VH-VL binders against Laminin subunit gamma-3 (Lamc3). Designs and how they scored, part 35

Target 1, 177 residues: Laminin subunit gamma-3 (Lamc3), of Mus musculus (Mouse) (q9r0b6r508to684)
Amino acid sequence: HIRSDFRHGAGGWQIRSMGVSKRPLQWSQSGLLLGLRGGEELSAPKKFLGDQRLSYGQPVILTLQVPPGGSPPPIQLRLEGAGLALSLRPSSLPSPQDTRQPRRVQLQFLLQETSEEAESPLPTFHFQRLLSNLTALSIWTSGQGPGHSGQVLLCEVQLTSAWPQRELAPPASWVET
Short names: E, the ipSAE of ESMFold2; O, the ipSAE of ESMFold2 at other seeds; V2, 0.75 times the mean of E and O plus 0.25 times the DockQ between their complexes.

## First folded at step 23 (VH-VL; framework fv_ivicentamab_arm2)

Design z6 (from y4 with heavy chain F103H; at its last look DockQ between E and O 0.69; V2 from the best seeds 0.72)
Fold by ESMFold2, look of step 23:
Structure z6 (fold): chain C 177 residues (1-177), chain A 119 residues (1-119), chain B 110 residues (1-110)
Amino acid sequence: as target 1 above (177 residues)
Amino acid sequence: EVQLVESGGGLVQPGGSLRLSCAASGFTVSRYYMNWVRQAPGKGLEWVSFISSGGSTYYASWAKGRFTISRDNSKNTLYLQMNSLRAEDTAVYYCAREGRSWHEAFDIWGQGTLVTVSS
Amino acid sequence: AYDMTQSPSTLSASVGDRVTITCQASQSIGSWLAWYQQKPGKAPKLLIHKASSLESGVPSRFKGSGSGTEFTLTISSLQPDDFATYYCQQYYSFEDVDHAFGGGTKVEIK
């Protein structure tokens, strides 16, 4: 699993517009402010990129902090890789919460063709090919509306893997050669 | 052709239960957010419930605890279980699909099924 | 809470008139607003999504405008087929479905 939690800075995330970052992110110890202008995306750092085939069929999880009376904006997850591009919509939403309270909200984007916004989704083979050389992972939203007090913060991004890396001590029997 | 067909409406006593069905054709329900919307006679539209593509469910505050949205992917069918029915639940119940594009709202509607709650 | 308020509730108009219907959100919904047309005994029909984008097959005399909290549906030259009830709907918030539809505007022939 690969994670950004933003407690010590923007974590290498950048605003992307027309393929270049023009302005710095607004961040705090509580997370990144979701205040994107038209045509802007939050672009993930390279630790999220490359060969991510182990995340096929697993979610990308966004954790948001939502102020009382507000709601998360609509969010799209955009992927590019191996000459392919697609967009995903949240597949899973949290259990209902009291919206009059400050709260954490987790949105899950299943990395599978069933979550694609296109009516003719990529075949499984091509989706997995995109993940084999992921060159961009971006968060887009058009809903900045402040409404009730405060703004929504992005507190964590997690890319889930079916085969998490572990540090293992080798057994003595295979050490002897 | 993309189509939604509701069934299961009818006359029921107060306190009774009904299960509405919405059969989908031309698309896979589990790829979409699916919705129930109702309309009392002579009144406006009222959003009842939705189920996300991943199976997460949300309800209008007045429906919580009495109504349950569900789906059966093998039958490509959406359901609304309605319990503890009251006269104020009398309405036409529509199922509706939310489009997958950011540019679409409820793009496909069924023709509705009438639920009448009366002694 | 993302409540929608729609006005007027009823209006009378003649063929050829310009008709304006207003919808207000209790807090900003960006452009996540839809307009529906409904005729008696029929299901609603999506006319406009994302505040201003016409659905395929909808006549160009229908125009949606606005963003944030104020939205307008305009019919530039009313036709006989346009006498119906019109509803706005926010689809910004997945958490609050209560009062997501406006109360409706019935457009009647004078």
Scores: ipSAE 0.719, ipTM 0.853, lowest interface PAE 1.1, mean pLDDT 85
Fold by ESMFold2 at other seeds, look of step 23:
Structure z6 (fold): chain C 177 residues (1-177), chain A 119 residues (1-119), chain B 110 residues (1-110)
Amino acid sequence: as target 1 above (177 residues)
Amino acid sequence: EVQLVESGGGLVQPGGSLRLSCAASGFTVSRYYMNWVRQAPGKGLEWVSFISSGGSTYYASWAKGRFTISRDNSKNTLYLQMNSLRAEDTAVYYCAREGRSWHEAFDIWGQGTLVTVSS
Amino acid sequence: AYDMTQSPSTLSASVGDRVTITCQASQSIGSWLAWYQQKPGKAPKLLIHKASSLESGVPSRFKGSGSGTEFTLTISSLQPDDFATYYCQQYYSFEDVDHAFGGGTKVEIK
């Protein structure tokens, strides 16, 4: 599994915007502030990228801290890789909880075609092709304007793998002959 | 053509049970959040329940424990099992599809099926 | 709670009038608001999603605006086929299904 839990920093996560300037990420020991402005995305560090085909059919799990009286905003997971781009909606939601209490909420984004936007069917294997060279993993949400009961924090991001790494030989150019 | 067709409504005694069906055509239900919405005679719309693409379910507070949303992906059909029915459950029940992500709201509705709970 | 309040409950208007319907959320819902039209004996029809995005095939005289807690549906020149009941709906919170639809506004011919 690949994780960011933010206990010791922002974990290399950055705000990505329209490309001319990057504003600083708001971080605390409790997590990252999820209240993004329009046009902003929360971009994952390199450890989430590259060849992630072992995560096909497995979820990306976001753990949020939600204040009493509030609710998680709508969240979209955006993936780019191998020249392709996809947007995902949460496939699985937590069991219902008392919203008058502070609470942890886990949203799961299954890395499979059933989580994609529900427009025309895409060809098979496009998802696995994208995951063979993942170049961006981003979290998008609309802003939380005035009148919200408080702030929603991103406490953990986990990229789930189906198997332990199955390598035929130790990786490194120094072991090749 | 994209369609939703509800069935299974009818007259039932208080305390009784009824299962509604919603047959979908022209799209795959497991790629969408699917919903039940009801409307009592002369009244407004009321969101009853939804099921996410991954099968997570949520209910209005008055339906929790009595109603169960489910789907059968092999039949491309959504269900609402209604138990312990009461007079105030009398309504037309619609199934509805939530479009792309949750930012398109309910873009496709069925014609509705009437449930009447009366002695 | 993300309760929707809609006003007025009924309005009377003539063909050609500008009609405005208001919807208020008990907490900010960003732009996650939809408008539906319903004629008697028929299912609701989606008009506007994301507060201001017009659904395909919906006449341009319909306009949605607002964000946060205050939203309006405006019909710039009421036509005979626009006499119907209109509902707003929040779809911001998956956790709060109760009172997600406004109470409705019946637009009647005067």
Scores: ipSAE 0.741, ipTM 0.865, lowest interface PAE 1.0, mean pLDDT 85
ESMFold2 (binder alone), look of step 23: mean pLDDT 90; pTM 0.928

## First folded at step 24 (VH-VL; framework fv_ivicentamab_arm2)

Design b1 (from v4 with heavy chain E98Y; at its last look DockQ between E and O 0.31; V2 from the best seeds 0.00; counts 0 for: pae O 10.8 > 2)
Fold by ESMFold2 at other seeds, look of step 24:
Structure b1 (fold): chain C 177 residues (1-177), chain A 119 residues (1-119), chain B 110 residues (1-110)
Amino acid sequence: as target 1 above (177 residues)
Amino acid sequence: EVQLVESGGGLVQPGGSLRLSCAASGFTVSRYYMNWVRQAPGKGLEWVSFISSGGSTYYASWAKGRFTISRDNSKNTLYLQMNSLRAEDTAVYYCARYGRSWFEAFDIWGQGTLVTVSS
Amino acid sequence: AYDMTQSPSTLSASVGDRVTITCQASQSIGSWLAWYQQKPGKAPKLLIHKASSLESGVPSRFKGSGSGTEFTLTISSLQPDDFATYYCQQYYSFENVDHAFGGGTKVEIK
């Protein structure tokens, strides 16, 4: 598996913006602060990119630290590869729960067509093509804007592989368009 | 520009009740965690209660059951209902905003309103 | 319980002195600690959040450090405006907490 846990820095993650401002992330041993502004995405470093076909049908897992009384903001995972793009929503959302302490929650984004509750869904089998040459993996929230209360920390990102350290041998047919 | 103004303090007998108000300007209270903090004369700060942006309420152990935090979003105002008041509740009561995120602690405070519980 | 203990309760110092104030949590609070300054008759003012992050408009002579259970506020060269009472506050947990704020440190003119 490929992961960033941020205990020693921002792990090569950067804010990606459509505007000219490119600002550094704020990090701590507890994680990265998810304080994205309009038009910003949190972009993954190169180790998450390239040929990631072993991750087809597997989750990307985000571990978040949520403030007391809060919940994770709406988060989408954006993927780009092989000239294609898509956005995913979590395959399951945590139930609302109020606590008096910061708490950790996990969101899972299944890398499979049935998980495309996406703004720009791909045609059949293009998902596997996208993963053959992943060029971007990004996190963004639809709740970006001023006055958004409560912020979460991103504590870990994991890209799951079905066969770690094995040669690629996809169980489903791979299609090229 | 951003401001908090408390009101409703005064003299009250033991066992009595009082409702404090905190009017906010320059920001929307429902987008922030809003808090009450008190300070007895000559003493330190003591956290009382907060209400989350989602409306969930939390209290110090000694305030639970006697104090109720609430807000009226149409008036952009935070409230503290205090019942069964005791002499040790005599204090200046501040409202305070958690900053844009929980990460940024109490960034805006009001000037406070004095509550005196005395025979 | 995540109770804060602050020391010293009173500190006498002169302009130009380096001043250090310490807070200790009864259990680890990570970096979820803030420092406030309060002058007589005024509301507290946030100086530092998340243990070491300086608030906008706060002079750089104020420095926060520490994590876990022990934290310090240092004033590198005391100025006349710095004679005040200082409080630490944990904001990690509000469950079963009687003393989220430290008892305060009054910094007085020597």
Scores: ipSAE 0.007, ipTM 0.529, lowest interface PAE 10.8, mean pLDDT 79
Fold by ESMFold2, look of step 24:
Structure b1 (fold): chain C 177 residues (1-177), chain A 119 residues (1-119), chain B 110 residues (1-110)
Amino acid sequence: as target 1 above (177 residues)
Amino acid sequence: EVQLVESGGGLVQPGGSLRLSCAASGFTVSRYYMNWVRQAPGKGLEWVSFISSGGSTYYASWAKGRFTISRDNSKNTLYLQMNSLRAEDTAVYYCARYGRSWFEAFDIWGQGTLVTVSS
Amino acid sequence: AYDMTQSPSTLSASVGDRVTITCQASQSIGSWLAWYQQKPGKAPKLLIHKASSLESGVPSRFKGSGSGTEFTLTISSLQPDDFATYYCQQYYSFENVDHAFGGGTKVEIK
């Protein structure tokens, strides 16, 4: 699996803006501060990119730390690759319940075509094609007020892989030519 | 430079009211949980209230109904309105910021402002 | 409720001593505990957050440990600058709690 846990730095993550100069990402040893402004995305470093076909049908998992009285904003995962682009919503939305105690929340983004999780459905062939040369993986929020997203931390990002599971099972048919 | 500066303390008679201010610089007050903490002379620290970044307010049980925390985002300033003051409310009042992720606790404190309630 | 108790209330020590201050929570607070240093006439200063994480610029002679209900601040070799009052604080919950801070420990010159 491919992970960023931010214990030793921002891990190569950057804020990406449409038409605005890149600004420094706010980091602590507990994670990245998820306080994005309108038009900003949190872009993943190289290790999440490239040929990620072994992650097809597997989740991207975000671990968030939500402070007391706060809620995570709506989050989308944006993918670009092989000339294609799409956005995913999590399989489970974070609970809207406020609490007087901190909590950790995991959001899963399934890297597979489903109507419940994708902005627009794509055939299986197109999703796997996108993952064959992933050129961007980004986290976007709906532009919530600075309060909630200003104190929610992104503590871990994990790209789950079927490797070595896919490499342990050879093709069903074999012919010699 | 990140800084908090309290003002508005002074001498007041029992039953009176007083409004404390806490001017913030170097950060945006509405992006943080902001707090009031007090300390009676020769005594320990006592949490009074906080306002969340989303604007929700919380109070110690003894302060609820008498004290009101608020903020003015255009002035980047936190307030504490104190009503029905008693001798027991005599203390230095600090404003304090919860750190970026709540994990960092009260990372920035003001210098405090003295409130004296005497008859 | 998540109230803190702190011991000792005063502690006499010499430069170079190892000193230990203890806080106990009435219910588990996980690792949601901070330590502060306060000198007379000055505001508190954060030393340690999340039980054991040193704040930036705090000397490594300060160490926090513990989780759940019992927590310890240790100063491994007391320096002249360390004579002060120390407070623990839970920041797990403020619901039904009026003693989020411990009562304090004054570290005095022996």
Scores: ipSAE 0.012, ipTM 0.603, lowest interface PAE 8.5, mean pLDDT 80
ESMFold2 (binder alone), look of step 24: mean pLDDT 92; pTM 0.943

Design b2 (from u1 with light chain N99W; at its last look DockQ between E and O 0.70; V2 from the best seeds 0.73)
Fold by ESMFold2 at other seeds, look of step 24:
Structure b2 (fold): chain C 177 residues (1-177), chain A 119 residues (1-119), chain B 110 residues (1-110)
Amino acid sequence: as target 1 above (177 residues)
Amino acid sequence: EVQLVESGGGLVQPGGSLRLSCAASGFTVSRYYMNWVRQAPGKGLEWVSFISSGGSTYYASWAKGRFTISRDNSKNTLYLQMNSLRAEDTAVYYCAREGRSWFEAFDIWGQGTLVTVSS
Amino acid sequence: AYDMTQSPSTLSASVGDRVTITCQASQSIGSWLAWYQQKPGKAPKLLIHKASSLESGVPSRFKGSGSGTEFTLTISSLQPDDFATYYCQQYYSFENVDWAFGGGTKVEIK
């Protein structure tokens, strides 16, 4: 799996905007603040990019910290790669929780055509082609507005793989068997 | 042509059960958030339940434990199993699709099926 | 949690009138509000999503505005086809299903 847990800073995540933005990421020991302005996205560091075909059919999992009386905001996972772009809604949501309490919420975004926005399905090879050279993985959210209880934090991002993560090549002794 | 057609409504006694069906055509139901919304005679719209594309389910507090939303992907059909029915469950039941782009609201509705719970 | 309140419940108007319908959310829902039109015996029809985005095929006399907790639907010049009941709906929070629709506003012929 490839993960950012934000215990030690923003983990290489950056604010990306369709226009030039000089706004720094806001973070705490508990995560990144989900307070994006219009036109902004949280952009993933390089470890999430490149050839991610092993994640096809697997979820990206976002873990949020939600204050009492608040709610996870609407979120999209946006992907670019191999000249293609698409956006995903959460495919899986947590079991219902008591919203009067602070809580952790996990949202899952399945990396498969059944999760993309297109009215007609992309051919399977197009989604996998996008994942063969992933050039951007971004999180868009409506953020927070006046009148919300507290702040919603992004505590973890995990890219799930069908196989255990391994080095690009096995040790020489392993290859020679 | 995108279409939703509800069926399975009818007259049932209090305490009874009924299963509603919503047949979808022109799109794949498992790619969308799907919803049930009801409307009592002469009253407003009331959200009942939804199922996410990945199968996660949520219910109005009054429906939890009595109603179950589900789908059959091979039949491209959404269901609402209603148990322990009460007079206040009398309503037209609509299924509705939530649009995919930019979290569009309920963009496609069926014509509804009437459930009458009468003692 | 994210309850919707809609006013007025009933509104009498004449063809050509400007009509305004208001919805209020108990907490901020940003711009995640939809408006629906429903005629007797018919399914609801989506008019506006994201507070102000007009659905395809909906006449331009319908306009939505607002953000946060207060939203309005305005019909700039009421037409005979516009006598119907209108509902707002929050779709910000997936966790708060109860009271997601406003109570409705019936627009009747004066």
Scores: ipSAE 0.765, ipTM 0.878, lowest interface PAE 0.8, mean pLDDT 85
Fold by ESMFold2, look of step 24:
Structure b2 (fold): chain C 177 residues (1-177), chain A 119 residues (1-119), chain B 110 residues (1-110)
Amino acid sequence: as target 1 above (177 residues)
Amino acid sequence: EVQLVESGGGLVQPGGSLRLSCAASGFTVSRYYMNWVRQAPGKGLEWVSFISSGGSTYYASWAKGRFTISRDNSKNTLYLQMNSLRAEDTAVYYCAREGRSWFEAFDIWGQGTLVTVSS
Amino acid sequence: AYDMTQSPSTLSASVGDRVTITCQASQSIGSWLAWYQQKPGKAPKLLIHKASSLESGVPSRFKGSGSGTEFTLTISSLQPDDFATYYCQQYYSFENVDWAFGGGTKVEIK
């Protein structure tokens, strides 16, 4: 699994915007303060990129800390790779929680063709192709609504990798001697 | 053509049960958030439940424990199991798909199926 | 809580009138608000998504505006086909399942 745990800083994540302006991320003991402005994306460091085909059919998991009375904002996970670009909404949500308390919320984004919007006429096996050379992984959010409490924090990002199972066999070139 | 067709409504006694079906055509239900919305006669729209693309379910507070949303991907069909029905559950029940863009509103609705709960 | 309050509940108007309907959210929902039109005996029809984006095939006399907590639907020149009930709906919070729809505004012939 590849993780960013924001307890000790921004973990190499950066704010990117559609404009030219760049600003640093805010950090706290509980994680990264998620206060993105319009047009901003939170861009993943290099460890999340490259050949990530072992994550096909697995989720990216975002863990948020939500203040009492607040709610997670709408979030897209945006992926670019091998000349393709996709946007995902969460596929899985946590069991319902008491929203009057501070709480952890996990959002899961399935990395599979059945998880994205149908607007793009994408090639067959496009997710496998995209993950073979992932060049960007970004988080977009519309920010927080006003309320009683503070901001929503991003506590963890995990890119899940499938573990090899009985059916794995190396390509013929790998068994060459 | 994209469409949703509800069925399974009818007359039922208080305390009874019904299962509503929503057959989808022209798209795959498991790729979308799917919703049930009801409307009592002469009243407004009331959100009942949704199921996410990954199968996570959420319910209105008054529906929890009595109603269960589910789907059968092989039949491309959404369901609402309604138990312990009360007169106040009398309504037209619509199924609805969340839109083609991210976090969109309900862009496709069925025509609804009437549930009447009375003695 | 992300409750929606819609006003007025009923509005009498004549063909050609400019009609304005408002919705208020109890907390900011950004631009994550939709407007629906419903005619008697029919399913709702999506008019506007993301507060101001007109759904394909909806006449340009419909206009949505607002962000945060205050939203309006305006019909610039009411047509006979526009006598219907209109609902707003927040789709910001997946956790706020009750009161996601406004109470509705019935637009009637004067």
Scores: ipSAE 0.728, ipTM 0.860, lowest interface PAE 0.9, mean pLDDT 84
ESMFold2 (binder alone), look of step 24: mean pLDDT 90; pTM 0.928

Design b3 (from v4 with heavy chain A105M; at its last look DockQ between E and O 0.63; V2 from the best seeds 0.69)
Fold by ESMFold2, look of step 24:
Structure b3 (fold): chain C 177 residues (1-177), chain A 119 residues (1-119), chain B 110 residues (1-110)
Amino acid sequence: as target 1 above (177 residues)
Amino acid sequence: EVQLVESGGGLVQPGGSLRLSCAASGFTVSRYYMNWVRQAPGKGLEWVSFISSGGSTYYASWAKGRFTISRDNSKNTLYLQMNSLRAEDTAVYYCAREGRSWFEMFDIWGQGTLVTVSS
Amino acid sequence: AYDMTQSPSTLSASVGDRVTITCQASQSIGSWLAWYQQKPGKAPKLLIHKASSLESGVPSRFKGSGSGTEFTLTISSLQPDDFATYYCQQYYSFENVDHAFGGGTKVEIK
């Protein structure tokens, strides 16, 4: 598994926006503040990128801390790779919880076509091609934080990977296309 | 042709049970969030329950413990099991699909099936 | 709780009138609001998503606006086909299934 839990800082996560100077990411040992402005995304560090084909059919898991009376905002996971781009909605939601209490919730984004926001049909093998050279993994939310949603913290991001603990050296390439 | 067809409605006594079915054609149920919405005669729409693409389920508080949403992906069919029925559950029950984008909501509806709970 | 309140419950109008229907959320829902049209004996039809985006095939005389807690549906020039009941729905919170729909607004011919 590849994980950010923010115990040692912002974990290399950054705010990404088009044409605008980056502003400081608000973080604490409890997590990243998820209140993003319009046009902004949280961009993942390099450890989440590259060849992630072993994560196909497995989830990206976001763990959030939600204040009493609030809800997780709508969240989109955005992926770029191999010249492709796509967006995912949550496939799995937490079991119902008492919303009058502060709570941890997990949202799962299955790295599979069933989680894509795009309507079918899509290019054959596009998801696996994208994961063969993942160049961006980003978290988007609803922009201006309504009500309590601006107080939601991102506490953990996990990319579930079946990559064996004994990592193999990449084979030498004869041809690149 | 994308279509939802509900069945299984009818007359049932208070305290009874009923299972509604929603047969989908033209799309794969497990790729979408699927929903039940009801409407009592002469009244407004009421969201009953939904199931996410990954199988997570949510219910209105009055339905929790009495109603169960489920799906059978091999039959491309959504279900609503209703137990401990009361007169106030009398309504037309609609099956509805959410669009693939979380921007969109119930883009396809069935015709509805009437459930009448009466002594 | 993200409960929706809709007004008026009924309005009477003539063909050609401009009509306005309002919904209010108990907490901010951003722009995460849909509008539906329903005719008697028929299933609802999605008109507008994300507060202001028309679904394909919906006439441009329908306009949604608002964000946060207050939202409106406006029909700029009422047509005979527009006499129906209209509902709003919040979809910001997946945890709030109760009272997600407004109570409805029946648009009747004068």
Scores: ipSAE 0.713, ipTM 0.853, lowest interface PAE 1.2, mean pLDDT 85
Fold by ESMFold2 at other seeds, look of step 24:
Structure b3 (fold): chain C 177 residues (1-177), chain A 119 residues (1-119), chain B 110 residues (1-110)
Amino acid sequence: as target 1 above (177 residues)
Amino acid sequence: EVQLVESGGGLVQPGGSLRLSCAASGFTVSRYYMNWVRQAPGKGLEWVSFISSGGSTYYASWAKGRFTISRDNSKNTLYLQMNSLRAEDTAVYYCAREGRSWFEMFDIWGQGTLVTVSS
Amino acid sequence: AYDMTQSPSTLSASVGDRVTITCQASQSIGSWLAWYQQKPGKAPKLLIHKASSLESGVPSRFKGSGSGTEFTLTISSLQPDDFATYYCQQYYSFENVDHAFGGGTKVEIK
């Protein structure tokens, strides 16, 4: 699995707008503030990119902290790779919770053409081709800025893999260093 | 041709149960958020329930505990199980598809099925 | 709670009139507002999504505007086919399904 949990910084995440982001991302140990302006996206660092075919058919999981009286904002997960671009809608939503309390909310984006927002989604082969050379993974929200009532924070991003994330190590007698 | 067809409406006594079906054709129901919307005679639209593409469900507060939304992907069909029916549940019940993106809400509607709860 | 309030409930107008219908949200919903038209005995028809984006095949005399908490649907020159009931719907928050539709505005021949 590949994760950002923001305990030790913004994890290489940036605001992306029309190109290179110049606006600083607001970070805390509780998460990243989801107050994006129009045309802005929250872009993932390199560890989420490259060949991610092992994540096909698995979810990207966003964990949010939602204040009392608020709601998770509409969110798209946007992918670019192999000269293709697409957007995903959440496939799974949390069980209903008491919205009068602060709460953790997980949204799941299945990395499969069944989650594409386009009416004519990519064929399976092309979706997997996109994942073979992923060049961007980004989050778009319609959340409010930091000066408004209630703040929604992004607390964790996980890219799920069908296989173990680390390589198998040989028995100790094989490795000297 | 993209189409939704509701069935299973009819006359039922208070306290009874009824199961509505919504057969989809021309698209795969599990790729979409699917919804139930009702309209009492002479009244406005009322959102009843939805199910996400991944199977997550939400309900209006008055429907919780009495109504259950579900789907059978092998039959390409959406269901609404209605229990403990009351006179105020008398309405035309529509199923509706949300567009693929959040942007195009209920883009396809069925013709509706009438549920009458006598007295 | 993202409750919608719609006004007026009934509106009398003549062919050629400019008609304006208003919806108010109890909390900001950004631009996540849809408009529907419903003819008697028929299912609703989606007219406008995302507050101002016209659905394919909908006449250009229909215009949606607004953001945040106040939204309008305007018909620039009312036609005979436009006598119907109109509903707004918020879709910012799916956690609150209650009162997501406005109460409706019936547009009748004056």
Scores: ipSAE 0.713, ipTM 0.844, lowest interface PAE 1.0, mean pLDDT 85
ESMFold2 (binder alone), look of step 24: mean pLDDT 90; pTM 0.929

